# Designs tried in a protein design chat: miniprotein binders against q58433. Part 3

Target 1, 377 residues: q58433
Amino acid sequence: MLFMKYEGEIAIGPVHPTMLEPHRLRLFIEDEIIKEAELVIGVNYRGIELIMEGLPPEKISILSEKICGICSHIHVWCNVTVTERGCDIEVPERAEYIRAIVEELERLHSHMLLFGHAFEVLGFETMAFRAFMIREPIMQILGEITGGRAQYSCPIIGGIRPRCNIKESKIPALLERLEKFEENLKKLLERTVNDPMIMSRIKDVGVLDKKTAKKLHALGPTARGSGIHSDMRKMGQVPVYDNFEFEEIVFDDGDVFSRLAVRFYECFESVKIIRQGLKDLPNLDKRIYNPNYELKEFKPIDVYNEAQRGQVYYSYGLDENGRVRQVKIRTPTATNLACMEAILPGHHVSDAELIIASCDPCFTCTDRMIVVKENKI

## First folded at step 3 (miniprotein)

Design fe2
Fold by ESMFold2-Fast, scan of step 3:
Structure fe2 (fold): chain B 377 residues (1-377), chain A 80 residues (1-80)
Amino acid sequence: as target 1 above (377 residues)
Amino acid sequence: SKKRIEVTFHGTSPEQLYRAILELVELAFRYGAKVTFRIVGDTVHIEIRGISEETVRKLIEEAKKIAEELGLEVEVRIED
């Protein structure tokens, strides 16, 4: 009997800027069943850290802004926070509120994009289109606040850029648009859970059990879909979030459904945060930045925040010449890719894209899957 | 109807080469493209795939702008 072993390789999305080299998954397939998945980790983890070393903090912010485009807000927020805490720079409360509002808008549009991609992978083009259409108003709001749809972020050391201030007169219209988004999101969720074909494809598929998730140090909605409480917004790491009433969303089953459900319910929680933030803004001092700060030497400090895909970590110090030193940056991508390596074995190859999509590796994963025939004469 | 392009940046500053990668990759991603790159000495090769004819034009224009701003040389090849 001649046996054929198939080796497939999946390129994970476009290049992740903080790593400079993409991660890849290699799938070993026998009779259309994934027998083994191997994570090939990108080679240059220090590329972005190296380029940041020795720069003044303002240039680190500019570089962080260019890394992810509109998705850069969390990176810039973490970066300015390192300098602000290190130099004891006072940040106006209004600026921290707006930083949180922008981050929650980023979370909304990112989760909606994930839902659209998941529905596409499932073959439900109409549902995918609905998800993308619900996302569009959030992108418009982000563009209005940040100065344009393609603008990256608004934090600067000591506050926010003046263009990113949310004027009191604009708040009622923003609240109305947010309410419409919430209504449409609820309908999308209801259509999803009431569709037996969708549910049969996502329920009990791609299970990441809690023990494995803990062993791999899973982050973000991937960890929370497996019963792990991990939200940096609830762990005292980002004090402005203490002003808002919202829940950490956790599901226990670790399947594709659980990872998607975490994101659906997180969207409702993000809406609550944005609504509360907008309502509080008129009662806050009008200042949005501190013009009188002074940079001083500090040893590396750790800053954490919760991006849409999980924890983001920034650490650096500042030398006597006002230059950043000992830069360390961690994103959730590498740990969540390791989780996919653990989930994929035992599944039919047709479920691979769905499993990968539900873990949301930051970028699309359908680029290349090269299957090579082995052990044939 | 989907196109592939290869953008090549050349320059002696590693910092500017990395900036070119970051800017072009981010833009390509916004258009839903797939991107790979490699660095060989003073040259960066960026492959962008899964893009429309209209997107090809925009990416070529942006690659030239990036090269001008960062003091790099740029070459673009369109492949079917």
Scores: ipSAE 0.000, ipTM 0.138, lowest interface PAE 19.9, mean pLDDT 78

Design fe3
Fold by ESMFold2-Fast, scan of step 3:
Structure fe3 (fold): chain B 377 residues (1-377), chain A 80 residues (1-80)
Amino acid sequence: as target 1 above (377 residues)
Amino acid sequence: SKKIIEVTFHGTSPEQLERAIRELVELARRYGAEVEFRIEGDTVHIEIRGISEETVRKLIEEAKKIAEELGLKVYVFITD
């Protein structure tokens, strides 16, 4: 909910207090119409790459958990994969399967959280409540596997932590819970598309056309909502995904509906991946961790993966003393903010929160602050 | 029912930033709010907790006036 109508810029959504130096989005408003939107970079411009430089690889994993409070698993997975590939460390197939299952569970809960916030912004409190209730069992499953609901990593160099192993005896109950989730998700989607009041607020609103999306180098569901195929899980960048049958979801209209529809259908695809992974697990070797690895010097290598908001990129090398060098990390946050800057102008301020929600900026990485300046009007 | 606001002042004058902290903190405490602040270079962050929705509007208006008077930029975020 927007708490005020004032000349100036409006803050959107709840801010998560775990980040010290968030990026901010400024909205410049005249007669309730957004005239300009701009990304404001926080005053501390020192990158996390500078902090990571010279650390041992295990400390990079711990620091990676702090980059995003909602999507910490993908950051740790990318990080351990850099070291694993650089040092030719063999990772048990079971560990890679569980890494993929956990990432797809994180994709589910993150997309459901976005749906809840979008419905809340739209004023459809019952639909928002339904979305949050459908999300809760996924958070419970994640807690059971990882030992925590947020900011807990599963991967370690050479595999996964022992507590993150999925026991064969737990699989039937997990499959039943997943099927119930899928049934509830289908009902939520049907209620959404069959509600003309909801559809009138999201269809043909906040359009990001394909040409502009390409110019801004759009990533993730934002890119896919604008007709761009870019899923790293389908580009051979994450070999474990080659074991799973699923579709890349793309919509062409670039509106709020298209960005939400990509995420609804991606949830069904994530369910397919988790179901296949869980069914395969009993047939895999029981090893989850390789303790017999040696770290060695390597020059920087590139690792890509697909988080819920888009592509995540990690690169670094190790020196002769086993210390990380030449760190590069890229997340979809800056791209999502740039897309919002392009979409927001010309819209009524009452649509701002919905447009922002559909682009899914990292709430822990961005503080969507009001910038107040003297208004001539 | 109770709201939290974070007010951020930005400017290149340490004296004006210090004045903004004093004026907003004193005002927020008059409304019975809990207040914390931190300074990072040319930016000041002030967190105001335990205020009603009606009081939020008044504090935002006053933060705008303080910023205008002192030649600062002001950023405000509201949460539950």
Scores: ipSAE 0.000, ipTM 0.121, lowest interface PAE 18.8, mean pLDDT 78

Design fe4
Fold by ESMFold2-Fast, scan of step 3:
Structure fe4 (fold): chain B 377 residues (1-377), chain A 80 residues (1-80)
Amino acid sequence: as target 1 above (377 residues)
Amino acid sequence: SKKRIEVTFHGTSPEQLERAIRELVELARRYGARVYFLITGDTVWIEIRGISEETVRKLIEEAKKIAEELGLEVEVRIED
């Protein structure tokens, strides 16, 4: 009798080996059909929470920046907000606007990177190239504002770093570059939905039904691709977003197409937010940083925000000695990985990477797929 | 022995859900528990770990009180 057990290991997680271990997804394959998927957690935030205990608040920001190379801004933003709210530190409105603009630019480049990866997995090299080229101007804008293209620290306690201020003279050119980005994004979307070969690979594939998504506590575009409204920017949790008109994007079919469609339309909404923020900026006070704050003891408080992959939660307090205590951090990583584990069984192995890509783990780590053939007789 | 409970609040207002989270989380932390939670649309899910059996009933009573005061629906699951 001929039997074979295939075990593929796909590393999902940060590129920085000194800070975080990659998460891994093990696939048990029989006759090219995935029979079982097993999630191996590389890092839980309990370990990071323990490291943060007893540190001064400014050092927490440094650690927060190192948690994820692709979504570092949101972690730093959440962290400084905990201290700011706990110590009653007034943050200039201009600084909050710039924090929101930088976060939406991060969302744009992250979604574009996912589109490029998805097209590569599909074998559409030209479409992948187009996605990466459309992404590049956004990376250039981020570099101009923050001084770093992918790993950047913009928020500081009480505001933003001085170099991250957006000068009014730069705004017209930024608006023109965003308009060009939006035009190119529309063309990319149109090419995607009008390509029957692409559509046949993503429509009705990798379905995560609403009931299972709710049971597994899906977050972000993964949840929204399955008909679940979950955007923290719309739930009163991040007050600066109340200044902007935009829509929460939700699709109901829960397939690869729906998860990608949510992200395409979220990019258009991010452009609206950035455009509005830039147009409002000249009418705000010029102050970007509060230099006259005092740290004081506070009991743990809760901060939420919406990263490109979903909700991020930070909570901690500060003791009498100015040291952080009772740290709690939650990200969408674990729940989105659990969703992949639930979706994958029953699918052909050739659809595995596409399904995984659409749930948006760290795609740079998914290229480290190891297939182990066991007990071939 | 240490218990785990999951508390789910359903509502129509982000403000109500935020208040429920703050109240229950602070209470749980006062009992030395570890708390995890997430918000999904009109629902908030809260996991509380490391509580003694004696405090489980108290946390359930408080969760129900919070739900009644804020006009939320509440569901509680207990696991060892």
Scores: ipSAE 0.000, ipTM 0.248, lowest interface PAE 15.5, mean pLDDT 79

Design fe5
Fold by ESMFold2-Fast, scan of step 3:
Structure fe5 (fold): chain B 377 residues (1-377), chain A 80 residues (1-80)
Amino acid sequence: as target 1 above (377 residues)
Amino acid sequence: SKKRIEVTFHGTSPEQLERAIRELVELARRYGAEVEFRIEGDTVHIEIRGISEETVYKLIEEAWKIALELGLEVEVEIED
C-alpha cells in the first residue's frame, strides 16, 4: 500500500509484499550434499517502476528513499542523474564529489556488514563482533553528513541537500577517523588470512567459474570474484570518479574467499576515494545545488552506477507535463540470487549459508531464503 | 487493504506436518487472521485471510522458519 499526499508530500505506508516479493532458494540434499538448488520467485510482483510511472521527478527520490531501505543513496543518485542529464541541468562539482564520498561510505558499511555476517555463519563470534564494531564509525560519519533521521540520501535534482554539505573545518577529523578505520580493517584482514580454520572454510568453496558467471551476466563483487571486470566507476558511466585514483579489484578463483577478498580490497579503494574527495573537495565554487534548473521533455536515457552489490541501472523520460514515463530499473539482487542457485550444487549443506553470505543477499532474509529438503531416492 | 495468503508445506512426516499447521495457525490467529487448512497426502495447504501487509511479511518469515526447523518444503502464494 502506498499513500500519496496531494500537498506535494509522498507518505509511503506499508509496502505490499508482492512489490517486494520474497526470493527463496530451495535446496535438495542427499547424504549431506546439495544435489539441486532452485530459485523460487514470489508471485504478483509489480516493482518500483509501476509506482514511479506518472510521478513528477522530484517525488522519485522520496519514493526510492522509503522503498529501497539501507541502499537509498545510490538509488536516489541514479534517479536525479536521469533528470539532470535529460534536462541538461548543471550540477556543481562540489555536489558530485559529496555524492561520491557518501556512496563510498555506503559501500564501506555494507561490505563490513557482510563480513560480520560471514563470520557469524562461520561460528567466529569474536571476529563477527570486531567487524560490526569496525563498521560503527562509518555509520556515525554517514549520519553526520546526511543529517540523520534514517535518511541516507543526500542527492536532489541539481545537487545535494544543504545539510549534506561537508565543512572544510570537519575534514581533518574525518580523515583521522578514516585512517583508524583503515588500520582496523587491515588487522581484520590479517586475522582472517592467517586463521587456518577460517581459510579452510572459504578457500576453494562455492566456486563460480568465469564461464558460468558470464552466462548468468554476474554483477558487482560476485562477477569480480570470478575474474570479470565490470565496475561502472571505471567505465566512464560516472564522470566524477575520473577525478580519483583507485583500482578495480578482481580475483580469479571464484570461491568464497575470492568474493570476500574483492570486498576487503574494495574497502581500501573506497578509503582512497573518500580521502581524495575530502582533500580535493572543490572550494572555488562552493555551490552545492542549482536552484534555477528548468525541466523539459526528454526521451528515455540510460544511467549506470556501481552500488556495493554491483551495477544499478535507471532509465526514464519526461513527458510534456513534466511526468516520468517508461521507467526501467535494474539492480544486482536477482542476478546474485541466480548465482547462488548455480554455485550451491555439489557442496555440503554445512557450506550453504557461507556461500549465500558471500554473494551478498539481504541478511535479515537469510533464514527466509533457505528451504532444505532431503531426497532419500 | 486486507490480504490473503496460502502457505503450502510438503513433507513425508505426518507429525512434522501437524506441528507446522499448529505453529503457523496459532501465530496467524494471534494477528486476528481467519485460518483454514486442508491435508492432502504429504501436502498441507493453509489459507490465511484478513491480514495487514506488515502481518503477511511476519507470517511468511515464520512459515519458512517452521519449514527449516521441521525439515519441510514450503511455498507461499499471495493474492491481491
Scores: ipSAE 0.000, ipTM 0.105, lowest interface PAE 22.0, mean pLDDT 78

Design fe6
Fold by ESMFold2-Fast, scan of step 3:
Structure fe6 (fold): chain B 377 residues (1-377), chain A 80 residues (1-80)
Amino acid sequence: as target 1 above (377 residues)
Amino acid sequence: SKKRIEVTFHGTSPEQLFRAIWELIELALRYGAEVEFEIEGDTVHIEIRGISEETVRKLIEEAKKIAEELGLEVEVRIED
């Protein structure tokens, strides 16, 4: 239930757990071969959209932060951007830079979490441990910038929260920590590609061909692992990224290796973005927040950004009373799950978890797959 | 009357430690708390601030449940 605080604040209680249920895959197996996979979509964004309607835009950020625990920053960033564009609110360049830096740090830790999970599924505990340990410094940097490692996102309407400003004196140490992360990531990648046991389990396994990926509207690293260019950071949808030199990573083979390789190389590109952003910060205006914005009614504004799993879309308008109307939210998870449903048939059951891991469904509920065996007919 | 607690999870699985962090933080944030956490090897420290005495009991109960379900050891410290 949603509770109103007497001071005009909204407390968001147990309503979210009742609307958010995990996505599931059911596998139908004959002689250890997957014959069919059934996708059960559990997340109901329409329920969240309905709750957002009628709220003031400042309160929507609190709710949008709760949509995904792993990618909370992107949801808040998209939300404040809708209001900012709709109301013609000027956002300081420094604030946009820090928003991008935080999102790239979120991308790094999310990809590292996926690598750790994939190595666990493969039975390589040492590699999994290395991935999780390489991830830890990124979580520490996020905590230092945001004040909390998860769900304490930086953006507010018109800028960023003051605690999220990056002091110039801290930049050299951040760059050194980032360089150490990059060195460790390179060693992890080298150990992965030079291990024939790992490579035999991920190369030419779980192929999602380009035609099927296009038909299913695949997004993010799943689409890019199958040769599809789709990165919103490169399509003019997020102007701050135009300040950074980096590449869209695409692989053509569509296998588990290709989806993991996209994420490994995206981590190197995220490092480049963060490094450039940090180096530019001392030369930007010191202002991080616009206190003199005015809300005005606007018809729905479309906002796109590139989260760790792919495109995120937010749209809404404000009515004449300053209340949010006509909310639409789309995330890449449902399409990535549809891709898993298409990939799994024809594979041995021992490859199922690895294929699923490479498509990055949801790590909060990673052991909820149901397997059903059928007799030969 | 506002309380602070520190929850420490210990276990050899980084995945289970991350799941414990996420589950406890979700609950704490629903109670309006401020949360900070730190991972060091096989140990996770979670600090939860700005909570009532009643909420402290619920969070301790949930932390123990999380630890049991995920095969982790848990220790809770209440600080004023």
Scores: ipSAE 0.000, ipTM 0.125, lowest interface PAE 19.1, mean pLDDT 78

Design fs2
Fold by ESMFold2-Fast, scan of step 3:
Structure fs2 (fold): chain B 377 residues (1-377), chain A 80 residues (1-80)
Amino acid sequence: as target 1 above (377 residues)
Amino acid sequence: SKKTIWVIFHGTSPEQLERAIRELVELARRYGAEVEFEIEGDTVLIYITGISEETVRKLIEEAKKIAEELGLEVFVEIED
C-alpha cells in the first residue's frame, strides 16, 4: 500500500519535451507605468496528460496529487470520480460527504493563504500575521482528518481511506474550532474594510471588466469578482453539494477588492458546508468504501469540480487492458494568468504585486513571477 | 527527524525503467535509507525512507538527473 502524507514540498520535472515549471510574468515598463505584461507559461498539462496515459487508474491518483501543491485533494477527487462513473462504481454517501468536507477545508486554508500574502504585499505585517494564524487551525484539522497538512490522499476508488473517516465523537470539538475560525475571519474582514489605507489600495484598482473576463473565459473567484457565475458546485456537476445550503458569491466591480471579497465570503459559505456535513455524518451509513467493485473498459467520462481557484476538469477512458486513455485535464491556472496579463497594462508598477496576488496564482510561484524589463530595443 | 520521499518514473522502455530503479536504489542505500519499489506497467514508484533533510535534496537532484539521462519522466514527493 502507498503512504502519501505530504507536508508541502513537491518536485515535478519531466525530462523532454514538456517542462513542468512555475509560470512567470514579464512586465515591460515605461516611466513607471506597465505598458505590457507577458505570460511565460511554465506548467504544461499536455505533458501531465501524456504521463497519465497508459497507467492503471489506481496509479493516476498519485500523479494527480502533483499537479497543484495547494489543491491536491480536488485533483485526486476528480480522478477517482472519472473511474467511478466509468465503471458504475457505487460510492458510499459518507465518503462523498467527507470528500466535500476536506475540499471545503482546503478552500479555507488556500483563501487564508492568499489573504496573508495580499497583506504582506500591502505592507501590513500585523494583518498578514493574523491571516496566517487564522489559517493554522484549519491546517491542523486537515492533518487530523487526512494525516497530511498540504498534500492529501483522502479519496480512493470506491470511497475514502479508513484513516480519513471522521469519528462522531470528534464532531463537537471540530464544530467549536470551526466556530472560532468563523469569528476570527469576521474580525479580519471588519478590520480590512474599515481600514482606509487598505481600502484605498484595493478598491478600484486592477479592474477586470465583465466583457474582458468573458473573452478570456475567466474561472473561479476571478470570474465571480467580475460578475460571472461560474461555480461548478452549483451547476449539478458534484451531486453531494446538493445536500448543503450555501450561496455562490459574486461581486461586480472586478477590482482587487471584489476578488478578495468573493474569497472572504466564500470562506463563510465553506464554513456553512463543513458545519452541515459534520452534523449530517452521524445520521449516514457508516460505510466509507466499496470493496466489491470491478474495473471495466469505458469511453471518456467528463468530470468537473470547483477548486479554490476555479473549475477543474478531468476526462479519460479505460481500455480493454485496464489502462487510462485519452486524458484531458484543465485547471484555472493558465486562465487566471491570462487575466493578469489583461489587467496589468496601464497600472503603476507599485500596484503589480497586489493585482497579481488578488488573481491568486500558485503561492509558491508568486515570489518568482515578476520580471521587470525596460521596453527598449 | 528522518524524512521519506516518493520517486515516480514513467516511460515505455522496461530497460530504462529497470536502470532507473537500480541507480536510485543503490544511491539511496548508500545513504542508509530503506527502499521499496513497485512496478506498474510503464510506471515505477520508489519509496525511500529514513533519510536526513539534506539527503532528501540530494536524492531529488539525482532522480531528476537519472530521468534526464534515461529519457524518462519523473515526479518526486516528500511524505511525512
Scores: ipSAE 0.000, ipTM 0.142, lowest interface PAE 19.5, mean pLDDT 79

